# VH-VL binders against Uncharacterized protein At4g14100: the designs that were tried, part 6

Target 1, 181 residues: Uncharacterized protein At4g14100, of Arabidopsis thaliana (Mouse-ear cress) (q67yc9)
Amino acid sequence: DEPVPTPWPHQFHALMFMNYSGDLSMIDLWYDWTNGRNFNIIQEQLGGITYDLEWNNGTSFFYTLDESKSCRSGQLEVGILRPNWLDGAKYLGQQNVSGFLCNVWEKVDFIWYYEDVETKRPVQWIFYTGREAHIMTYEVGAVLEDEKWQAPVYCFNKEKKSLSTKGALSEFKGYKEKAAL

## First folded at step 1 (VH-VL)

Design n01 (framework fv_nezutatug)
Fold by ESMFold2-Fast, scan of step 1:
Structure n01 (fold): chain C 181 residues (1-181), chain A 120 residues (1-120), chain B 107 residues (1-107)
Amino acid sequence: as target 1 above (181 residues)
Amino acid sequence: QVQLQESGPGLVKPSQTLSLTCTVSGYSISSGYYWHWIRQHPGKGLEWIGSIYHSGSTDYNPSLKSLVTISADTSKNQFSLKLSSVTAADTAVYYCARHRGYSYGPFDYWGQGTTVTVSS
Amino acid sequence: DIQMTQSPSSVSASVGDRVTITCKASQGISSWVAWYQQKPGKAPEPLIYAASSLQSGVPSRFSGSGSGTDFTLTISSLQPEDFATYYCQQANSFPYTFGQGTKLEIK
C-alpha cells in the first residue's frame, strides 16, 4: 500500500533553515489555518529581520521594522496553503535525511516534500527552483499571540508596491495561482 | 544558459599529479548547486570522483582515498580537481557536472569532457 | 558501495520498437535513480530522475519506473536518434554509482 502525505495541522510553528542559491536565512514559520493567516519571520544571515504576513483573504504584507520602514503590500487572488495541499502528490519512496528516515513525495514541477516515517513531521521540502527549507523544529498546536499579527501603520500610508519574491511563500503563492487557473 | 568546460593537460606521467579546471558560465558557482567531477575509463562506465559546494565543503569517493582534492575559486567561477600519484588506471575522459544536491534531480549540465592519458 | 547492474548489456532494435532496459541495485535505494543517454564522443545527457520524473525537454516516449532495487527505462517507440548507450545512476547515498551501461544498436 502506498503511503499518503500527512495533512498539515491547522496550527503549527516551525523554525526553518533556508538555503536558496547561496542566500542563507532562518525563518520562523507560524501557520494558522484556523484564523486564516500565515507568518514568516525571516532573519537573513548578516541582515535585518523581514516580515512576511499573509491573510487567507489575499491581503499580504512584506515589511521591515528597521529605520528604512520598508513595506510592500498587495491584494492577491490566492490565500494561504490549505492543510491538505499535498493531496495528489506522487509517492517516490523512502530516503534518509538529516538523521530521519523519510517518506518522500513530489508535486510535479513544484516541490519535493520529506516527512519523517516515525513521527510524521515534515523534515524538509525543496522547490523546483532549488530553494531548500530544512525543518529544525515542529510544534503542533503552537499559536503566535494575536497582537504579533499586526502590520505596521506605514504599510497603509504608502503606495502599494510589488510583493517580495523571496522566502518560502513565494513558490507557494505561484503554485496556488496556477491551481486557480 | 549554463555551460561547463574542462581544461587541463591531455598527457600526464605516472606518479605525477593530474590537475583539471572546470570553468562555469551562465551561472555563479556561489549561487548554489554542487559541482562534481566524474570520469569514464576507456570502454567502461562512469565513476563519480567527488563534489564541492562553494563554501568549501567537499565529498570524495572513498575508493580514491586521500588522492583527490577538489577546490573552488568563486572569483573566477571555476572549480578544480587534483588527483595525485596517478597510474595508467587513471586514464579516462574527465567530466565536470552540476547537481542540485543529495538525491534530487540528475546531473543536469555536463562539460564536453577532456581526455587524460597517463603514460610514460 | 551500492552496485548498479544493468540488463541487457546490449540490445538490437528497429525504429518503432518498444525497448526496455533494467537496472538492479545491490541494496534498497527507494526511488533515487536517474537515467542518462550518451552518444559516442559526447557527455551523458539526463533523461529521468527520481525513478520516473522526466527531465525537461526530454521526449515523452522515454519513461522510467521502479522502486527499491528494481528499475526500468522504457522507450515506447524507438527513433533513429535514440541509438546510444544508456546508464542508470543511484542517488540514494555517497558515493554515487552508475550501472555498467546498455548499448542500444540498430538491428
Scores: ipSAE 0.000, ipTM 0.483, lowest interface PAE 13.9, mean pLDDT 85

Design n02 (framework fv_nezutatug)
Fold by ESMFold2-Fast, scan of step 1:
Structure n02 (fold): chain C 181 residues (1-181), chain A 122 residues (1-122), chain B 107 residues (1-107)
Amino acid sequence: as target 1 above (181 residues)
Amino acid sequence: QVQLQESGPGLVKPSQTLSLTCTVSGYSISSGYSWHWIRQHPGKGLEWIGSIYYSGSTDYNPSLKSLVTISADTSKNQFSLKLSSVTAADTAVYYCARVKYYDSSGYYFDYWGQGTTVTVSS
Amino acid sequence: DIQMTQSPSSVSASVGDRVTITCKASQSISSYVAWYQQKPGKAPEPLIYAASTLQSGVPSRFSGSGSGTDFTLTISSLQPEDFATYYCQQSYSTPRTFGQGTKLEIK
């Protein structure tokens, strides 16, 4: 009767265009529930590349490979988003978005989620903070090679700490906490 | 709108378990955010004890981890602190508080209870 | 643990004065600092988060600045209701830690 959101596939790759108050970035998202890991490779329009590597046991790294050699690491109580993280979302009806007819759901004070009626792929999601993620590509079953899920050595010279992070990683922290139920 | 209120015995004997409850109104604890216990020793600063996320996951201050249990009763919209084997050093004002976890401005305590005084004495 | 050290531990001031309180972190914490005001017998109330962002409803005479290890809370023109104890808090890593407090009292 009323549409329910499609659970995420256990593995997928997506290229996302991110707009946050005029700050633009392109995110290369590798979701890998099967191996308990998630990777965001973030290219800011007026900046460098940042790597957001997260494991389902709560281990998380936010780092750069440029001359700054920066890394923040932390241990979160919750892991990556579960495939069924949209369970319980409120259905809002249909809207045309980015050339797709979408079913739209809302998790109050968190996110609006837009899914293509025909293919069931995500089209966009908008955080209540105003961050807009536009899903450019969606490749079900795609997996990044194991050797590429490695944080640099300088990430391990730091004490393990809970991440107090802004931007995209801050929203994903909220997602993980919702997904843990 | 959102209000937090601590309750529990004000006097606890050494070696016993301190039990406090925080009652939340105006927001369902299972719907979001994280819910924390913080204490303030007489004449001293604030010390974070631990938290329970709306998901049920807990996080404890490592200095207290073996002594602390935080749990939630979602049907009563309450979360509780148990601190085992108390000593005079656990005499403090105990606060419950909320942290916004979906706010890109970072973590801060946006709502606090009034505080409850606990004295550990024979 | 990240240690937060406030100075001064107490300050005596008059209404209309400019008051500055400093907070130093034992390591770099970017801009992840919050400031709280506590009046006797009351719970702390948030004033500032993310080092410089005012909490809704907080008067504009309060301002925060700093990044890395050194942070400052400034009250540009002290009012009678501002006499209280002020605490800084880091939100960079667990465990969450607070400064020891700065007591602002009437001269």
Scores: ipSAE 0.005, ipTM 0.472, lowest interface PAE 13.4, mean pLDDT 82

Design n03 (framework fv_nezutatug)
Fold by ESMFold2-Fast, scan of step 1:
Structure n03 (fold): chain C 181 residues (1-181), chain A 122 residues (1-122), chain B 107 residues (1-107)
Amino acid sequence: as target 1 above (181 residues)
Amino acid sequence: QVQLQESGPGLVKPSQTLSLTCTVSGYSITSGYYWHWIRQHPGKGLEWIGSIYHSGNTDYNPSLKSLVTISADTSKNQFSLKLSSVTAADTAVYYCARGLRYSSSWYGMDVWGQGTTVTVSS
Amino acid sequence: DIQMTQSPSSVSASVGDRVTITCKASQDISNYVAWYQQKPGKAPEPLIYAASSLQSGVPSRFSGSGSGTDFTLTISSLQPEDFATYYCQQYNSYPWTFGQGTKLEIK
């Protein structure tokens, strides 16, 4: 039968190159299903660093550590992506991408996922919005130290503020909620 | 690999109805894309005819008014074009194509059929 | 209807040349523009969507730019297989409309 996407490991680190209509950024992605948390550290090419810290209970913080002390916090209705989030994806065949021969799937027609045939590592994913995430490194089992998963004190101001759309995985959460409907 | 293939009569008489079918292989038409018909007249550019979403929702080129009907047969993985009251001006190569829409935004047509030539003549 | 006007209607070029094709919309269409390549007897092949995004498998020598009413398709170093007719298309408003085409010919 058709190939099935490989479930994500319970913990990994990836350095990603993000391209959205020529707007470039580098993202340190720390995925930690075991502890129910996910972290995107986003370096914009023409901007500062934004931190996208997410918990499986839906609590999310999008903040900067510069003098602005900016933080948007809120509750997402869906927690972090499950390791098997690609279950039900439709197989599209093979393509060569960035020097890798990839199996390609479409998740609910609006996310394209590219996986290396040989190593089963993710190579690329493309969101419906045209955001392209290129996975440069992939370190299975890597874990960020516990003390790094603490949002700044100014994130706990009790206000309901809008959430950032800059995080690489935030678009998957929104789409997954819509797909479930 | 996704492939689209047009089929239908190569010759249609004036005033009759033109019927064309697009067969989709390697992909289900129920999986979220819109499915389009485009034609190209001899010596003219491309003209968009209309589109259908598998739910039955259609959009048509207003210049064709009530003359065009697009339908989908999800059990056969096909969609079809009917163009009524044809004239010599409807002589063209007819293409079917796949296009993506999400959250009110379009992302172009990424897969096209080979095209089928239709001549309207007595 | 939104009218798409391409210039030039034809261009003669040599392999290795930089070629630029322009497309002008009669009104603001944001970035809702696609570009297609068509060889004689063949269906159009998609090159670009959203004014500047390359379709999968399209060589990097092709690029698109523009927003609003003025759009450009550029081929940075023309190859023999690039001689074809090129079409722009707007998908901002119904009906979707195409430019009249630009024929790229061997000099």
Scores: ipSAE 0.000, ipTM 0.446, lowest interface PAE 15.5, mean pLDDT 81

Design n04 (framework fv_nezutatug)
Fold by ESMFold2-Fast, scan of step 1:
Formats: sequence, structure tokens, C-alpha cells
Structure n04 (fold): chain C 181 residues (1-181), chain A 120 residues (1-120), chain B 107 residues (1-107)
Amino acid sequence: as target 1 above (181 residues)
Amino acid sequence: QVQLQESGPGLVKPSQTLSLTCTVSGYSISRGYYWHWIRQHPGKGLEWIGSIYHSGSTDYNPSLKSLVTISADTSKNQFSLKLSSVTAADTAVYYCARDSKWLQYYFDYWGQGTTVTVSS
Amino acid sequence: DIQMTQSPSSVSASVGDRVTITCKASQGISNYVAWYQQKPGKAPEPLIYAASSLQSGVPSRFSGSGSGTDFTLTISSLQPEDFATYYCQQLNSYPYTFGQGTKLEIK
């Protein structure tokens, strides 16, 4: 009866506009379920570039390539989102957004997901914090070159901070709040 | 809501081990964050001592040259500092603090501080 | 280690004044800078994180700016309760380091 969210393709690239309380950024999202990896390349409008590189085994790196050579790395209890990650989402009906008629779902009070009724592409999603990700382009099957999925060597130094999560969804939400997903 | 409280002896003799404990309330240490010790010598600035993650992973200021040990007891929701072979130079106010985990790193909660005097 | 140098070491000002305190890192630290206020006999309290983000509950007269190596804390209109010592901190890498402090005194 109710529409169900469309499973994500195993690989895609999305260029996204992020708005959070007037803080604007552009995000290159490279989702790669086939190779067990996910990459958010985050360009702040009035700031630098932050890289959020995640592997399906929970290995995660949050780093910059500027002069600071900042990196936070660790093992998260959860890996990258499965293609069917919206299974069990609560259907909220239809809304018009960005010129698209969308089916709307909510997942675990974390994210509101908007999907075009006709094409089944994602149009936007909104995090529980009020951060809005607007999907500008959506390229099914696009894959980032392997050489670019490399954390810098300084991410492997013992003196850098470690990330940890015990698989609690609220804890995962916190580690993802700057990224598109 | 989240509160940190330092405790331990206010007077330590030279060459002995200084032992301090930070008791955390309103948040379980085993849920994450890095937990830190910082000290402040009389009339001087702040010096970072070290940090611990509840797994037992620690980082120490190299200036303390292996004199420092930080440990965590998640069953008591505490973490502790031991500083061995103390001298008068270790006289300071000692603070415990929590490092924010939201990628905007900073010490978001501090204990009130405990004064330690090293003298005979 | 990353050295954090504050300027000035002390400043005298009057209520209503605009006060600027600077902090310079010996190497690039992106925006991993926090500012703290410390009053006599008390623990430091966070004011600013990520170089420019205001901590919840802190008055809007406080602002931070900068990236890379040069950072600034500004108080747009000094209030009596603002007389304190201010510290910057880098959280880019271990060991964490603080500036030497800037004492804000009544003129």
C-alpha cells in the first residue's frame, strides 16, 4: 500500500549542496558498496576542505590536506550504509521540494529522505539537527579512481586521536553530522 | 548535567607518587570521548598532561618523560592520574576535562580543580 | 610541539571598549583552535571552538576568527564580568598546547 524507498545503486556519485543554519558547503559524495567504501569530500563556503573516508569494516578517517595535516581515525562499530539502509523507514506521504514531487520517509528520528516519485532519484535529505543536503547531481554507476581512496600517511601515526563507537545509532549520528552520509 | 570532580591528597612528599582521581557523573565514560588531565602552576598557564579513552588507550605529554600513567575504571565511572617521583615543580592545580567528540575538538566540561602541593 | 603565542600578554581596557586578543601557531592547525576564559580561583570555561564557533550560552559580544596560523578573539563591548585571563588552545595534534594567556585588566 505504502510506497517503499528505492534501494540505493551499488555505486553512485552525488554533488550536494549542504545548508546548516546558514553554514554552506558543497559535498562530493562517492558511495561504493561494491568495494565497501564511502567518501565525503566537504568544501566549506568560507573554509577549507575536509575528507571523510569510511570503510565497510568500520575503519574511518576524518582529515584535512592543508598545512595543518589534521586527522582523526579509528574503528566505528558500524560500516557504510547498505543499499537497503532505508528498509523500515516510516512513510510520511508526498511533498513538493526543489521542483520535484517526492515521497518522504523518516528513519529512526535521524533523517528525513525525499525521493522523486517519477525517477526514484534522491532529491534531498534532512538530518535531525536541521542540516539539509540537496542533491544537485546523481550519477548512477560512477566510481572514484582507487588511488583517491587513500588516507594520508599521517592518519596512521599513533599520536593522532582515535574514534570509537559502540554501535549506538545516536553515537553514529554524531560522527556523521558534518558529512552528507 | 555532565560533571567532573577531582579528588586526591593535597600534599605529597618529594619522590613519592601523586595520585588523583576524576569522578564523572551524568555521562558514562564507556560511551566515548577522550578524557584529559591538565595542570596549572601557580601564576602560570595551562599544561596538558595526557588523555585516555575508555579502552585503555593513552597519550601523554612527552615533557613528562614517562613519569605519568593515566588509567580508567569504567565500573566506577572514573579515570585517574599517577605522576611518579614528584618534585616541587609538580606543585599545581590539577584539572580533569572532557574533549568534545563532534569533530569541533575542545574541552567542553572541566572539573573544579584540585590543588596539589609537593613539599617535605 | 606546536607553540601557541598570544598577544598581548596583558591589556588594560574600560567597560564598553572593543578588545582584540591574538594567537599565533608555530605551524598550520586549520581551525582546530579553542578559546577559554578563566577567572581567579576557577576552572577555565569554553568560549569559542573551531576557531569561530560560539559555545552555547556565551554572550554574542564574544567572537573568534582566523585559520591556519593566525587567530583572533574579539570582545565587541566589554562588560564588568569579562575581566579575566583568556587562553587559546590548539587541538590539531598531541601534545595539545595552550597559549601563555592574556590577562584582561580594568583600566
Scores: ipSAE 0.000, ipTM 0.469, lowest interface PAE 14.4, mean pLDDT 83

Design n05 (framework fv_nezutatug)
Fold by ESMFold2-Fast, scan of step 1:
Structure n05 (fold): chain C 181 residues (1-181), chain A 123 residues (1-123), chain B 107 residues (1-107)
Amino acid sequence: as target 1 above (181 residues)
Amino acid sequence: QVQLQESGPGLVKPSQTLSLTCTVSGYSISSDYYWHWIRQHPGKGLEWIGSISYSGSTDYNPSLKSLVTISADTSKNQFSLKLSSVTAADTAVYYCARTYYYGSGKYHAFDIWGQGTTVTVSS
Amino acid sequence: DIQMTQSPSSVSASVGDRVTITCKASQGISSYVAWYQQKPGKAPEPLIYAASTLQSGVPSRFSGSGSGTDFTLTISSLQPEDFATYYCQQYYSYPRTFGQGTKLEIK
């Protein structure tokens, strides 16, 4: 039989190096299926820090903590990725990546996913847009403290139903919708 | 400007080891991309032999796996093919080529090819 | 291994003609198909990747289409420099495999 992708652990932390057409960023990913939440803390190489806080009920906040105090919020019909979000992925065979022998899967028009054959850790994933996430650390069972999952007060002054679908929010909404397929 | 150039003996005797080298200029082979060997039998189609990644990991065509070794010499910016126990069926034009880097790189089309080197296996 | 079957094996055409070359995979390979042009004594030159994406510098008269198992390369108005052998290739799975080639000759 063909290998199947390993379901994500219910909680983990990953430090990711992100490359999107030469635009580089470093992302702290805190995945927390147990509490129905997901957090990406994005440090642009030539920019500020952006916080992407998502809840399983579809509530999403995309904000900055600098003096601009910007926040976009919205209510999506899909929540955070399920642990088995790679169910139904098409097996493409093996590749050597970053010193790991990987099994590779694809969800068409969405993602290529690379998993270490031996440890089952994710090594990288590449979105159909060309955005590449390289997984530098992978800490199973790690949980971010509850108090840090709090969006700033200025996020709650925004109307969630009026969320613009352009820019990063549109891109990430697309990824979540494709993952649900 | 990245260029690939094959080199090696044009004539090899049956049962001996065929040894070819690909010299890469304009780019370091250890930086990224996947580097491949491909051959073409006289008047026939193309056959993928194997590859070596920028990190040194190799993949071989299963039909040739027990006979093929690909290695890299990063100090000379070269990668090489050794094919053991050759027969007349190994007579072909041998190409080195690169896959365009997009993620891991090796599942993509060949964007740069060497000019090819003709190898005849004959006693 | 995934087998790539090209048809026809050869085709005779005149300058200005529309030429279509077909490639069939033995199993579903999504859009992971590339096309190459090879002239006598030369290395193959890339034309198309991802079934339909043109390589930079390739004339717009070349186009590719298809997904799954059936793929086509079309030359909308044949030019003298287009007489060559054309190969399809899958890069969905290892080992990478090529079609048998289609020789395009002057009528």
Scores: ipSAE 0.000, ipTM 0.464, lowest interface PAE 14.1, mean pLDDT 84

Design n06 (framework fv_nezutatug)
Fold by ESMFold2-Fast, scan of step 1:
Structure n06 (fold): chain C 181 residues (1-181), chain A 121 residues (1-121), chain B 107 residues (1-107)
Amino acid sequence: as target 1 above (181 residues)
Amino acid sequence: QVQLQESGPGLVKPSQTLSLTCTVSGYSISSGHYWHWIRQHPGKGLEWIGSIYRSGSTDYNPSLKSLVTISADTSKNQFSLKLSSVTAADTAVYYCARAGYSGYDFHFDYWGQGTTVTVSS
Amino acid sequence: DIQMTQSPSSVSASVGDRVTITCKASQGISSWVAWYQQKPGKAPEPLIYYASSLQSGVPSRFSGSGSGTDFTLTISSLQPEDFATYYCQQGNSFPWTFGQGTKLEIK
């Protein structure tokens, strides 16, 4: 029968190359379902480092550590992606991508997901916005130290503002909020 | 650079179907983003009509849903609007637009120049 | 549908003035508001997204603020090229809706 997407491990680290309309970035993704948190550390090709820190209770911070002391924070109704977030995806067949033979799925109007047939690791995903994540490394069970999951103090001294993130996993929240309408 | 260009007849008779096409250059529709139709009535503000995604999935403004069809031809890098049973109230400037990126915000980052459509006998 | 109401409908100002335009949503929309500038005979161009984020390439004299139901677009020192109609738009709830526009005229 048709293959089904592999559930994500409860914890992993991935180094991703992100391409959005020619804007390039490298992202360190720390997925930590066990502790209800997710972290994207984003290095833009023509820019600085941005931190996208999210908790499963909906608390989210998008901040910089440079002189600007920029922070956008919010309380979202939805939490981080569940390990089985690809449940219900439509199988599209096989495609060769970046040297891997992949099974490909589409979660309607949200994401196209590419998984290596042999190892079951994610190879690529493409959001409906045209944002393409290429998974360079994939380290199952890797966990970032607890001390690193802290937003700077200036994130807590501001009134809540609209949350906008460029992390790949954060696009899931936008989709769910739109779909609920 | 991403560019959008509307084309279609500028004059349509009442009760007929309005047909407009948007040609996209500098970006492939099959690469993503939602692609939208928005209109502006004379002396009034902007009204969102509907959108299409590369899969062919469409969303329509509920006030217009029974009258609107949006389709895409990714081989020509075009998407099109059909509005049936038009009346004088459908006289407007019609824009095609691309949804901007963020996942948390549905704003429009690139627009066509607009095409004027007059519905008259 | 969420109704977006702009104030004022028109404003007259001089070069160098600080201009503020407000937008009120009929229900809470967090900060999911965008602002557009439209010059006569031209398509709208994005200025601000997420209430306060400046669109790439837009001059720093433009700024946005607000949350919930009340939003403001500010031009800190008006320039000749800024005379245009300005629109707000909510991205919180389907269907997407725009304000009626604020026309900024030379005094």
Scores: ipSAE 0.000, ipTM 0.470, lowest interface PAE 13.8, mean pLDDT 82

